# VHH binders against q75qn6r703to848: the designs that were tried, part 4

Target 1, 146 residues: q75qn6r703to848
Amino acid sequence: KPSMIQENLFIGGGLAARSIYTLQHLGITHVLCLCANEIGQSDTQYPDLFEYQNFSITDDEDSNIESIFQEALDFIKHGEETGGKILVHCFEGRSRSATVVLAYLMLQKKLTLLEAWSKLRKVHRRAQPNDGFARILINLDKKCHG

## First folded at step 15 (VHH)

Design a1
Fold by ESMFold2, look of step 16:
Structure a1 (fold): chain B 146 residues (1-146), chain A 121 residues (1-121)
Amino acid sequence: as target 1 above (146 residues)
Amino acid sequence: EVQLLESGGGLVQPGGSLRLSCAASGFTFSSYWMYWVRQAPGKGPEWVSTISTGGGSTYYADSVKGRFTISRDNSKNTLYLQMNSLRAEDTAVYYCAKYGSSKRTYGMDYRGQGTLVTVSS
């Protein structure tokens, strides 16, 4: 089941993304998928139910996930400003999706990393960016807050 | 090249109706969610309505619910907005859009010049 971060923003894994009835019940309109290569031919996306933005980011310490932050944030803002609700998901809902949500909270909502992490942990206990992603977030925090 | 051509605007009295059209080319129209956005003189863009790829889902801003109906004809690559019970506050240039590569407001491609709707006695 997806976890609600805030009114219009949810996080989950591949199972949450496939739970179509649940997503419709929650009013999800936009799906940001970070694991397009892993959600392969056996899983169907439903473009008449949800508007998708897909990225293929591996959950490796050297993956340049920062390269997609601006496009991901633009898509989240697009969904918010067109009256929608957004699911951010990866395969397990632990690392990539958590990293993007934390980046969103830091860059768009101006939270420190500690504040963003505390907010996410309260609703999504499985959140655990890999060590490379954690370093990216720590550097982002320093850049934004000293 | 993506092209969007809006038409059907004009001068109408309060309570009147207009039907806007948007002719699309240069992309696979049936693969995209489509949007109507409006911009009143001196104001920023305002989202009006959304329609999914096949028209199975439609959404409206609160200010237009019950008065406006979005639709599409994928065989004609055309998006529509039926506007009923028009009010002075609906006066704006209306644009059709899709989410995409253009760095326009709402991350959407506003390729057309829009069509002006003026609601005045």
Scores: ipSAE 0.638, ipTM 0.839, lowest interface PAE 1.3, mean pLDDT 89
Fold by OpenDDE, look of step 16:
Structure a1 (fold): chain B 146 residues (1-146), chain A 121 residues (1-121)
Amino acid sequence: as target 1 above (146 residues)
Amino acid sequence: EVQLLESGGGLVQPGGSLRLSCAASGFTFSSYWMYWVRQAPGKGPEWVSTISTGGGSTYYADSVKGRFTISRDNSKNTLYLQMNSLRAEDTAVYYCAKYGSSKRTYGMDYRGQGTLVTVSS
């Protein structure tokens, strides 16, 4: 269910994120949740098995998802530094998770938005940031690359 | 206020053992994965070990795997690191660290002042 972006980074939706079998099968150790307010954390998360970072971002054009980019990236980097594998997920695995992954690829891996988009879409075809998130990413691209 | 107080460091000969403790306060200890990080002189911080909230999952850096054991007692708000078969390269200041929910610094929101471990013959 989750798509592998790189060896230690995966993207997916809520159904994948709640599957212990899926997470363990992939060797996931860290879960970045962007839809904590839409899921019952106590019922869908297993904090004794995985490390979680929870955000509550609404999937609409006016949502300030860029406000969590630094924290999200720090969590991913922490997972990497500890030799873990990170799953970034939202509810559908389409918009919010894709946006954060793209931000990671741009800010951490120094990719252009086009490069990041190509990389993501090769493995996760359902990726589709909403128009507001797309504008945020475009602005980020300008800041990073001029 | 979050407080982490490390103890148990000292001078030990190669092959020796030490047990570090970290007393935590100012947050719900049992709700957080906890970490040990060390910093040797002239080097950057190095991740050593982490333990899940209930202690069911533990992870170790390759450099300490098989020699160090992380554990916790949530009833005492205390984190432990049993260090066996110590080597000279284990010499460092050892920090207890918490991964928080607020803005993070290199993945570790809070850590104590550390305890010095010196391994020397």
Scores: ipSAE 0.148, ipTM 0.569, lowest interface PAE 3.2, mean pLDDT 90
Fold by OpenDDE, look of step 21:
Structure a1 (fold): chain B 146 residues (1-146), chain A 121 residues (1-121)
Amino acid sequence: as target 1 above (146 residues)
Amino acid sequence: EVQLLESGGGLVQPGGSLRLSCAASGFTFSSYWMYWVRQAPGKGPEWVSTISTGGGSTYYADSVKGRFTISRDNSKNTLYLQMNSLRAEDTAVYYCAKYGSSKRTYGMDYRGQGTLVTVSS
């Protein structure tokens, strides 16, 4: 089951994202998918029911996940501004999705990395960006807050 | 070139009804979620309603729920907004907009020039 970060923002894994019941029960309208072309990605989405934004990102330390931050944030922001609820998910709901959520909290909500981390881990304990993603977030924190 | 052309606005008395239309061209209309937004004089843009690609899902701002109905005809590349029980506070320029393009603006990817709706006794 997805974890609620705030009223209109959720984080989860691939299984949760594939469940129409789960998405509808939570009132999800927008789904941000951070997968590396996992099997069945297109077959498990319901474009007539939800708005999707797909990014092909691998969960490795060298993956350039920073390159999608702005576009991902724009998608989340548009979902918010249109009265929707956004699910950010990857395969396990652990690294890629957590990284983007943290970037969102830092860039959009103006939180420090520590504040964002605390907020996320409070509701989603399995959140754990890989070491490469963590370095990206640390650098982002320095850019945002000095 | 993406084009969105709103129509159907006008002057109406409180409690009246209007039906807005939006003619879309320059993109695959049936592949995009569509939106209505409005902007009242002196106020910022306000989201009004959203409809999924196939029309299976519709969403409304609390201020218009039960009064407005969004619909679409993909065969005609047209978006609609049926507005009933209109109120003075519904007075605004109404825009249709699409989402899902790589070129995005604040809130919406593209919107038309809008159509003015004035609700006054």
Scores: ipSAE 0.017, ipTM 0.371, lowest interface PAE 5.3, mean pLDDT 89
Fold by ESMFold2, look of step 21:
Structure a1 (fold): chain B 146 residues (1-146), chain A 121 residues (1-121)
Amino acid sequence: as target 1 above (146 residues)
Amino acid sequence: EVQLLESGGGLVQPGGSLRLSCAASGFTFSSYWMYWVRQAPGKGPEWVSTISTGGGSTYYADSVKGRFTISRDNSKNTLYLQMNSLRAEDTAVYYCAKYGSSKRTYGMDYRGQGTLVTVSS
């Protein structure tokens, strides 16, 4: 159920993050959770099965999601460099997780926003950053490419 | 203050064995995934092995699978790497590490001083 963006990177919602046997079958080792304040961590997270990085970012147009981009990208890079596969998820798998994945593709893989968007939407049709996050991504695209 | 102290390195002949230890302090060792990384002179760091908090999951780079075994003793705050069937290409400084992303620098900020393993005739 998680969508594969590239060999080592997956996106999903809270249901995907709780599907433990599916995650293990896919070889997921690292889970980046953007909705920590919306889940019961002790009942939904398994630290001996996956290494977690947890953030509490609301899906609000005024939320400063850019503030966590570097930490999120570092965690994804950590998973890649240690032979792992990473799930990036929020509650619905639409806005916060999509925004972080797009930022990763733009900042680390050097894609334009259009290229990153096309890549993500091909495998994850739910992707829809809120308008505030979209503005952040547009500004990021300008910083990276003019 | 996070401290990691590697030991057990040395000079060994090809085909030999060596056991590395990493003494951890300054953090809740049992709450962290732990890593071995190595760095040969003139090369970048190379991930070697990973162990989960309780040891329920272990992972290895392809270059060491079947020869190296990672383990931990949470009661002693100690990480281990058993290295068998050593080869010349295993020559490197070996570091234990953990991931940290809070007020510390991003990535695997906490690694020890390393222990040198030299595999040579």
Scores: ipSAE 0.660, ipTM 0.844, lowest interface PAE 1.3, mean pLDDT 90

Design a4
Fold by ESMFold2, look of step 15:
Structure a4 (fold): chain B 146 residues (1-146), chain A 121 residues (1-121)
Amino acid sequence: as target 1 above (146 residues)
Amino acid sequence: EVQLLESGGGLVQPGGSLRLSCAASGFTFSSYWMYWVRQAPGKGPEWVSTISTGGGSTYYADSVKGRFTISRDNSKNTLYLQMNSLRAEDTAVYYCAKYGSSGSKRTYDYRGQGTLVTVSS
């Protein structure tokens, strides 16, 4: 069951991404998958119903998740600009998806890390970036105004 | 024009069974996901079940899971809902719907008169 962060943006795990009626009922049009290496795409994804962006990022402290931020944010912005709704998910909905959502809120919506964290935790209590991802987000916060 | 004609409703005792049908025309039935939705008196619409284009994937609301079975026959342009172990709370007008969308937006399309199912002892 996806958590709604804002009107056009949802977060969840692999089970939420497979709950096709729920996604259709919510009006989801775009799915950003951070765990392509952990799912069977051919029997868990439905390209004729949703537009997908897939990444294979492991949930390890040394995973280079920052390398995909630009493409991920562009995908979210594209969905937003077309009036669509976006699900951002990883396998457990805890670390990778939370990290990308926080980066989006900071870079695109100009929130501080603390503001973004508060917003996400209000609707998605399991959010918990791993320590490496947290360091990436802290460094990003230092570089940003707001 | 899209036309959906539901049938098979009626009065049944709790624990009974009914089979609903939906005859579809005016569109390529085999190209669309199909849905059953229901509306109890004085309530908003409630999703019941969904079936993929070829019938390989089916989905159910928790309230009907294990009791209802959705199916389709693409050669007859017909959608079905087998309803078993019926309960009073299943009383509603049942509608079939096709997936309707434009661009990147997704919505339900309700397209019929519906068929009334009454479960009453």
Scores: ipSAE 0.000, ipTM 0.109, lowest interface PAE 16.8, mean pLDDT 82
Fold by OpenDDE, look of step 16:
Structure a4 (fold): chain B 146 residues (1-146), chain A 121 residues (1-121)
Amino acid sequence: as target 1 above (146 residues)
Amino acid sequence: EVQLLESGGGLVQPGGSLRLSCAASGFTFSSYWMYWVRQAPGKGPEWVSTISTGGGSTYYADSVKGRFTISRDNSKNTLYLQMNSLRAEDTAVYYCAKYGSSGSKRTYDYRGQGTLVTVSS
């Protein structure tokens, strides 16, 4: 159910993130959750099995998702450095998770927004940041690449 | 072949401290959650502590919470257990264990030969 962006990076929604089987099948070790307040951590997360980083970002145009970019990326980097596999997920696996993945690709992998978008959409067709998040990513692209 | 070698056990008085080490080899240590479990004479195995791959998450049995500290050095493939304020009931063989592929809660597929910790006055 989750889409593989890289060997160690996956994107998905809440249903996939709460499936122990899915996570284990993919070899996920780290889970970046962007909708912690929506899914109920106690019921849907397994901290004795996986390492979690939880954020509560609303999927609306005015949400300040860029405020968590650095911390989110640090978590992904930590997972990578430990040889783990990271799942980035939100509720639908469409907007919030896509935005963070795009930010990762741009900031860490030095891709342009267009390149990152292409890479993501090849494997995860439902990716669609809301208009507000899109604007944030566009601005990020300008900062990173001029 | 997966190998886990515990060390650091011994005789200590109540209230004392010990630091256990576990040298891991034969697998990518940094990719696995690690556990300490113990078995007291005449008792079954008891989960003691677990630590995430990067060490960002640590968990403890209620019986050792606040007294024991689990840590790891992935660059040395070593797991540690700092045991403070030891009690007689902490007497047991302590095992280092590797998280199993089955993914069950507090399940492990390998453990070492153990190191004996004896707490006695």
Scores: ipSAE 0.015, ipTM 0.318, lowest interface PAE 8.1, mean pLDDT 90

## First folded at step 16 (VHH)

Design b2
Fold by ESMFold2, look of step 16:
Structure b2 (fold): chain B 146 residues (1-146), chain A 121 residues (1-121)
Amino acid sequence: as target 1 above (146 residues)
Amino acid sequence: EVQLLESGGGLVQPGGSLRLSCAASGFTFSSYWMYWVRQAPGKGPEWVSTISTGGGSTYYADSVKGRFTISRDNSKNTLYLQMNSLRAEDTAVYYCAKYGSSKRTYGYDYRGQGTLVTVSS
């Protein structure tokens, strides 16, 4: 089941993203997929049911996930501004999706990394950015909050 | 390349009706969710309505729900907005949009000058 971070924002893995009836029941309208290279999009995505933004970012410590933060945040804002609800997911729902959600909370909602982490872990215990992503988030926290 | 050409606006009395059209070209219209957005004088853009690729899902801002109907004809590459029971607060320039190459902050694509709807006694 997707975990609700805030009223219009959810996080999950590939199983949550494929649970179409659950997503429709929750009112999900927008799906941000961070693992497009790991899924068969034609077999797993339903463009008439959800509006998708797809990224192919690997869960490696040296992946530059920061390079997609602005586009990902833009998509989340698009969903919010059109009255929708957004699922952010990767394959396992622990590293890439957590990293993007934390970046969103820090950059858009102006939380410190500690505040964002606490908020996310409260509802999504499997959140665990890899060490490279954690380093990116720590640097982002310094840039935003000193 | 992408072109969105709005039409059908005009002056109408409160309680009246208008049907807006948006002719789309330069992209695969049937593959995109489409949006109506409006901008009243001196105000920022306001989302009005959304329609999915095949029209299976439609969504409306609370301010227009029950009065406006979004539709599309993928064979004609055309988006529509039927506006009924119009109110003075509906006065705005109306734009059709898709998510993507937007000149605006969050990915809306406003390609034409829009079409002006004026609701006045």
Scores: ipSAE 0.473, ipTM 0.768, lowest interface PAE 2.3, mean pLDDT 89
Fold by ESMFold2, look of step 22:
Structure b2 (fold): chain B 146 residues (1-146), chain A 121 residues (1-121)
Amino acid sequence: as target 1 above (146 residues)
Amino acid sequence: EVQLLESGGGLVQPGGSLRLSCAASGFTFSSYWMYWVRQAPGKGPEWVSTISTGGGSTYYADSVKGRFTISRDNSKNTLYLQMNSLRAEDTAVYYCAKYGSSKRTYGYDYRGQGTLVTVSS
């Protein structure tokens, strides 16, 4: 089951992203995939059911996940503005997807990292960005809030 | 180079109908979800309707549900909006759009100049 972070925003792993009827029942219209290189898109994605944005980001401390934050946030905003609901997912639903969701909460919803973290962990206990991603989020928090 | 050209607007009476068209070029039209967006004088843009790549899914803003029908003809690279039971509050410039991430901006990749719909007695 994807975890609901807010009315129109959900987080999950690859299994949640493949649960097509569950996603349709929840009203998901947009899927942000951070693990395109780890899935067989032809048999796991359905472009006539959901609008996709796909990234290939590895879950390594040295991965430059910050490079895709703005595009990811643009896609989430696009889904919200067109009456949709968005699933943000990676393969495990732990690190990459959590990192992007935290960045969204900080940049769009103006939360501090601590506030965003508390909000996410309340509904998605498996969230744990890797140490490199955590450092990126700490630096982002400093940029946003001094 | 993405190009979108809206047409079919005009002046209609309340309760009347119009059919808008959008001619698309410069991209693989059948691979994209397509959108209608409108902008009333002095207001910001408002999403109207969405259609998936093959037309299997359609979505509408609450303000137009039951009155407007989005459709597409992928063989003609054309998007349509059938507008029935028009009301004064539907008066706006109507744009077709697609999402594209290459611009790194919030919202739609591109919209044309639009087509004006005026609903007045």
Scores: ipSAE 0.563, ipTM 0.804, lowest interface PAE 1.8, mean pLDDT 89
Fold by OpenDDE, look of step 17:
Structure b2 (fold): chain B 146 residues (1-146), chain A 121 residues (1-121)
Amino acid sequence: as target 1 above (146 residues)
Amino acid sequence: EVQLLESGGGLVQPGGSLRLSCAASGFTFSSYWMYWVRQAPGKGPEWVSTISTGGGSTYYADSVKGRFTISRDNSKNTLYLQMNSLRAEDTAVYYCAKYGSSKRTYGYDYRGQGTLVTVSS
């Protein structure tokens, strides 16, 4: 159910994140959760099986999602450095998770927004940041690439 | 205040064994995955091993896999690293560390002062 962005990075929704079988089948070790408790984060997590980083972000145009970019990226890098596989998820795997993944690809992998978008959409067609998040990413692209 | 205090390091011959301990305080130890990292002379920090909150999951760097064993005793707020079949390249300062959302040092939120392990003939 989760989509593979790269060898150690996956994106998905809440249902996938709740499935021990899915996580273990994919070899996920680290879970980056971008929800506003709409799926009961603490009740559906298994901290003895996976390492979690939780951010309470709502999927609306006014959410300050860029404020968590650095911490989210640090968590992903932490998972990478420990030989793990990271799942980035939100409720639907559409907007919040996509935004963070795009930010990761732009900031960490030095891709343009267009390149990052193309890469993500090739494997995760449901990716669609809301208009507010899109504006944030566009601004990020300008900062990174002029 | 979060504190991590490593101990158990020393001089050992190749093929020898050491057991490191880390005494944790200032946070809910049982709620955190814990890590061992090391830094050899002239090198950057290197991840060594990770253990989940209850010890159900453990992970190792390829360089130490099969030789090192990470464990924890949550009742004692203590992290351990059993080091067997030690090699010269294992020489380093070993740090106990935890990860979180706080400001990080060497990629981790907190780490101790470290304990020196020297493997030499």
Scores: ipSAE 0.639, ipTM 0.834, lowest interface PAE 0.8, mean pLDDT 92
Fold by ESMFold2, look of step 17:
Structure b2 (fold): chain B 146 residues (1-146), chain A 121 residues (1-121)
Amino acid sequence: as target 1 above (146 residues)
Amino acid sequence: EVQLLESGGGLVQPGGSLRLSCAASGFTFSSYWMYWVRQAPGKGPEWVSTISTGGGSTYYADSVKGRFTISRDNSKNTLYLQMNSLRAEDTAVYYCAKYGSSKRTYGYDYRGQGTLVTVSS
């Protein structure tokens, strides 16, 4: 089941993304997929039910996930501005999706990393960006808040 | 290059109806969710309605729900907005849009001049 971070924003893994009835019941309209080419993800999308933004970001400490933050942020804002609800997911709902959600909370909602982390962990205990992603978020926090 | 050409606007009295059209080219129309957005004089853009790729899902802003109907004909690459029970507050330039990058920003791609709808006695 996806975890609700705020009214229009949800996080989950591949299982949540494939639970079509649950997503429709929650009113999900937009799906941000960070694992588009991983096994089972590319063949299970339903573009007439949800609008998708797909990225193939590996969960490696050296992956430049920051390169997609602006596009991901724009997609989340797009869903919000059109009255929709957004699911952000990766394969396990642990590292990539958590990293993007934290970046969104920091850049769009102006939270510090600590505030964003506390907010996310309260509803989604699986959240655990890998060490490389954590460093990216720490640097982002310094850029935003000194 | 993406091109979206709106038409069907005009001057109408309150309570009247109009049907807007949007001719699309330069992309695979049937693969995209499509949107109507409007911009009243001196205001920022306001989302009006959304339709999924095949039309299986439609969504509306609260201000137009029950009065406007979005539709599409993928064989004609055309998006429509049927506007009934029009009010003065519906006066705006109406644009059709899709989500995607532009050379200025990510987000909606507002192309063309839009079509002006004026609701006035």
Scores: ipSAE 0.616, ipTM 0.830, lowest interface PAE 1.5, mean pLDDT 89
Fold by OpenDDE, look of step 22:
Parts: C-alpha cells; structure tokens; sequence
Structure b2 (fold): chain B 146 residues (1-146), chain A 121 residues (1-121)
C-alpha cells in the first residue's frame, strides 16, 4: 500500500502504517506520523519494532504545517543516516504526508516544486495537498528557487 | 538533564574483544531507541548499531555486522555493545546516542563524551 518515493523513503496512509506485516515487508524502520490523533497513535504504534516521530497536525488549510518541516526532515535524515527506511504517513496518505514529502524533496533534494510534484505523483497518484498546504509549498518554491 | 556516559573502551589487539557500556539518565530510557556511533580520527561520525525500545529489533552497519552485538537493560538504564573480532579499522571514539525532537547532531539529539577504542598490535 505504501508508495516508494526512493530506496529508503515511502509514503502512505494510516492503514498501511498500522500494518506490521506491511512495514516489515518493506523493511521500514522509521515512521513519521502526521496525524491529529485521529487514528490513535498510542494504540496503533509498535515502538519496539519501529521508531516513530509523531506530529499533531490537522489537514486544514490554515494548519501551520511548515512549522514542522525542519523537524520532519531531521527525522527523515536520521533514518537515512542509520541505514533505515522511512515511512511518511498521514491518515489518508494524501495531503499532510504529501506536503512533507514534497518539502523534503525540495529542501533536501533541491528539486523545484514541479519536479518534486512530478516525482511524487508518478508513484503516489493520490497525493494532493490541501489548498493551504499548496500555498505553503508554492511559497517555499519561491524561497528556494526564486 | 539528559546524560549518557560511555565506558569500557581501551587498547586491544586485533581479534580481541571489548564490551562497551552506556549509563543513561535524565530521560525515560525504555522509551527510546538507542544508538551506538563512532568517529575515527580524521573521519566523520559513523552509525554502528541501533536497538529498539525493548530490544526486539536490532540493526547494524555492514562494517560491524556479525561481530558486534547491541543490547540493553532497561531496568538498569544501560546500553551495551559487545565487540568481537576487533579490527584496526574499528579504532574510534564510540558514542552512545539517542534521537529526540530537540536539536539534531549527526542524526541524534544527544550523545555522551564517548569512550576510546584502540585496536592495534
């Protein structure tokens, strides 16, 4: 169910993130959770099997998702530096997770928003940041690339 | 205050063994994955091994796989690294580390002062 963005980076929804089999099958070691506790993270996570970073953020246009970009990216880098594989997920795998992945591709991989979008959509067609998140990403693109 | 204190390093001949310990305090040890990293002279830090909160999952860098064993005793807030079949290239300062939501350095939000392991004939 999770989509592979690159060798060590995956994106998905809550159902995939709760499946031990899915996570282990893919070799996931680190899980970046972008949920507002709508899936009960404490009851659905397995900290003895995976390392988690949880962010409480709603999928609303006015949510300040950019405030977590640095921490989110740090966690992804942490997973990479420890030879792990990272799953970035939200509830539907559509908006919040996509936004963070796009931010990662832009800030870490130095892609333009268009390039990042193309890369993500090739493997994860359901990706669709809400309008507020889209505006944040557009502004990020301007900051990064002019 | 978070503290990580490594010990057990020393001089050992190639093929020898050492057991490192890390005493943790100032945080809920059992709630964190723990890490060993090392830094050789003139090189950057290198991830060595990782262990999950309860020890159910362990991971190793390819360079130490089959030779090193990470373990933990949550009742003692202590992390261990059993190093067997040591090689000259294992010479480094070994650090105990954890990750959190604070300022990250080399993938970790905190590490100790380290313990020196020297492998030489």
Amino acid sequence: as target 1 above (146 residues)
Amino acid sequence: EVQLLESGGGLVQPGGSLRLSCAASGFTFSSYWMYWVRQAPGKGPEWVSTISTGGGSTYYADSVKGRFTISRDNSKNTLYLQMNSLRAEDTAVYYCAKYGSSKRTYGYDYRGQGTLVTVSS
Scores: ipSAE 0.834, ipTM 0.910, lowest interface PAE 0.6, mean pLDDT 93
Fold by ESMFold2, look of step 21:
Structure b2 (fold): chain B 146 residues (1-146), chain A 121 residues (1-121)
Amino acid sequence: as target 1 above (146 residues)
Amino acid sequence: EVQLLESGGGLVQPGGSLRLSCAASGFTFSSYWMYWVRQAPGKGPEWVSTISTGGGSTYYADSVKGRFTISRDNSKNTLYLQMNSLRAEDTAVYYCAKYGSSKRTYGYDYRGQGTLVTVSS
């Protein structure tokens, strides 16, 4: 079941991304998938129902998830500016999707890491970026806010 | 090389109708959601309408809802916008678009000059 972070933005795992009737009921129009190489896309994605942006990012501490932040942010903004709602998901809904959502809140909504973390954990208790991703977010926070 | 060529614009009286077309090439048209975006002189781009890959889902900005109809013909690689009950505020250059890595505005990917729609009494 996806968690609502804010109007138009949701987070979840692979199960949430497969729950097509739930996504349609919530008005989801755009799906940002961080785990494309871990799913059977023909079995789990429906391009006539949702517009997808797919990335293959592993949930490893040394994965360069920061490299896709700008494209991920652009896709989220695209969904918002076209009157849509966006699901950001990875396989478990814990690490990769949480990291991208936190980066979005920091870079686009100008929150500090602490503010973004508080906002996310309030609605999505399983959020748990791996230690490498947490380090990336801490460095991002320093670059943005000193 | 992505190409999007808009046509069908012109001068029309308030309350009139126009049908815009967009000829697409250089990508698999049927695999992409398609968008109409308009830009009035001196203004930023404004999203108008969206259609999914097969046309199963359509969406409209509140300002055009009930007056405009988006459609597509994947066999002809063509996107359409039927515009009815036109108003002065619909005056703009209209562009068809897809989302892509070659961003222009808000992540849109525009390849043509657009087609001018002028609604004037």
Scores: ipSAE 0.601, ipTM 0.822, lowest interface PAE 1.6, mean pLDDT 89
Fold by OpenDDE, fold request of step 24:
Structure b2 (fold): chain B 146 residues (1-146), chain A 121 residues (1-121)
Amino acid sequence: as target 1 above (146 residues)
Amino acid sequence: EVQLLESGGGLVQPGGSLRLSCAASGFTFSSYWMYWVRQAPGKGPEWVSTISTGGGSTYYADSVKGRFTISRDNSKNTLYLQMNSLRAEDTAVYYCAKYGSSKRTYGYDYRGQGTLVTVSS
């Protein structure tokens, strides 16, 4: 169910994130959760199986998702540096998770927004940041690439 | 205040064994994954091993897999690293580390002062 962005990075929704079998089958070790506790983070997480980083953020055009980019990216990097595999998820795997993955690809992998978008959409067709998040990503692209 | 105190390092011959300990305080130890990292002279920090909150999941760098064993005793707030079949290239300062949402030092929010492991004939 999760989509593989690269060897150690996956994107998905809440159903995938709650499936121990799915996570273990993929070798996931780290889970970045971008939810407003709508799926019951505390009740559906398994801290002895996976390391979690939780962000309470809503899928709203006015949501300040850029404020968590650095911390989210640090967690992804931490997972990478410890030989792990990271799942980035939100409720439906469409907007919040996609936005953070795009930010990762742009800031960490030095891709343009267009390149990052192309890479993501090739494997995760449901990716669709809301209009507010899209504006944030466009501004990020401008900052990174002029 | 978060504190991590490593011990157990020393001088050993190749093929020898050491057991490192890390005493943790200032946080809920059992709620965090814990890590061992090491830094050899003239080199950058290197991840060594990871253990989950209850010890159900453990991970190792390829360079130490099959030789090192990470474990923990949450009742004692202590992290361990059993090091067997030691090699010269294992010579390093070994650090106990914790990940958090604060300033990073060598990729980790908190680590101790380290304990020196020297493997030499």
Scores: ipSAE 0.892, ipTM 0.940, lowest interface PAE 0.5, mean pLDDT 94

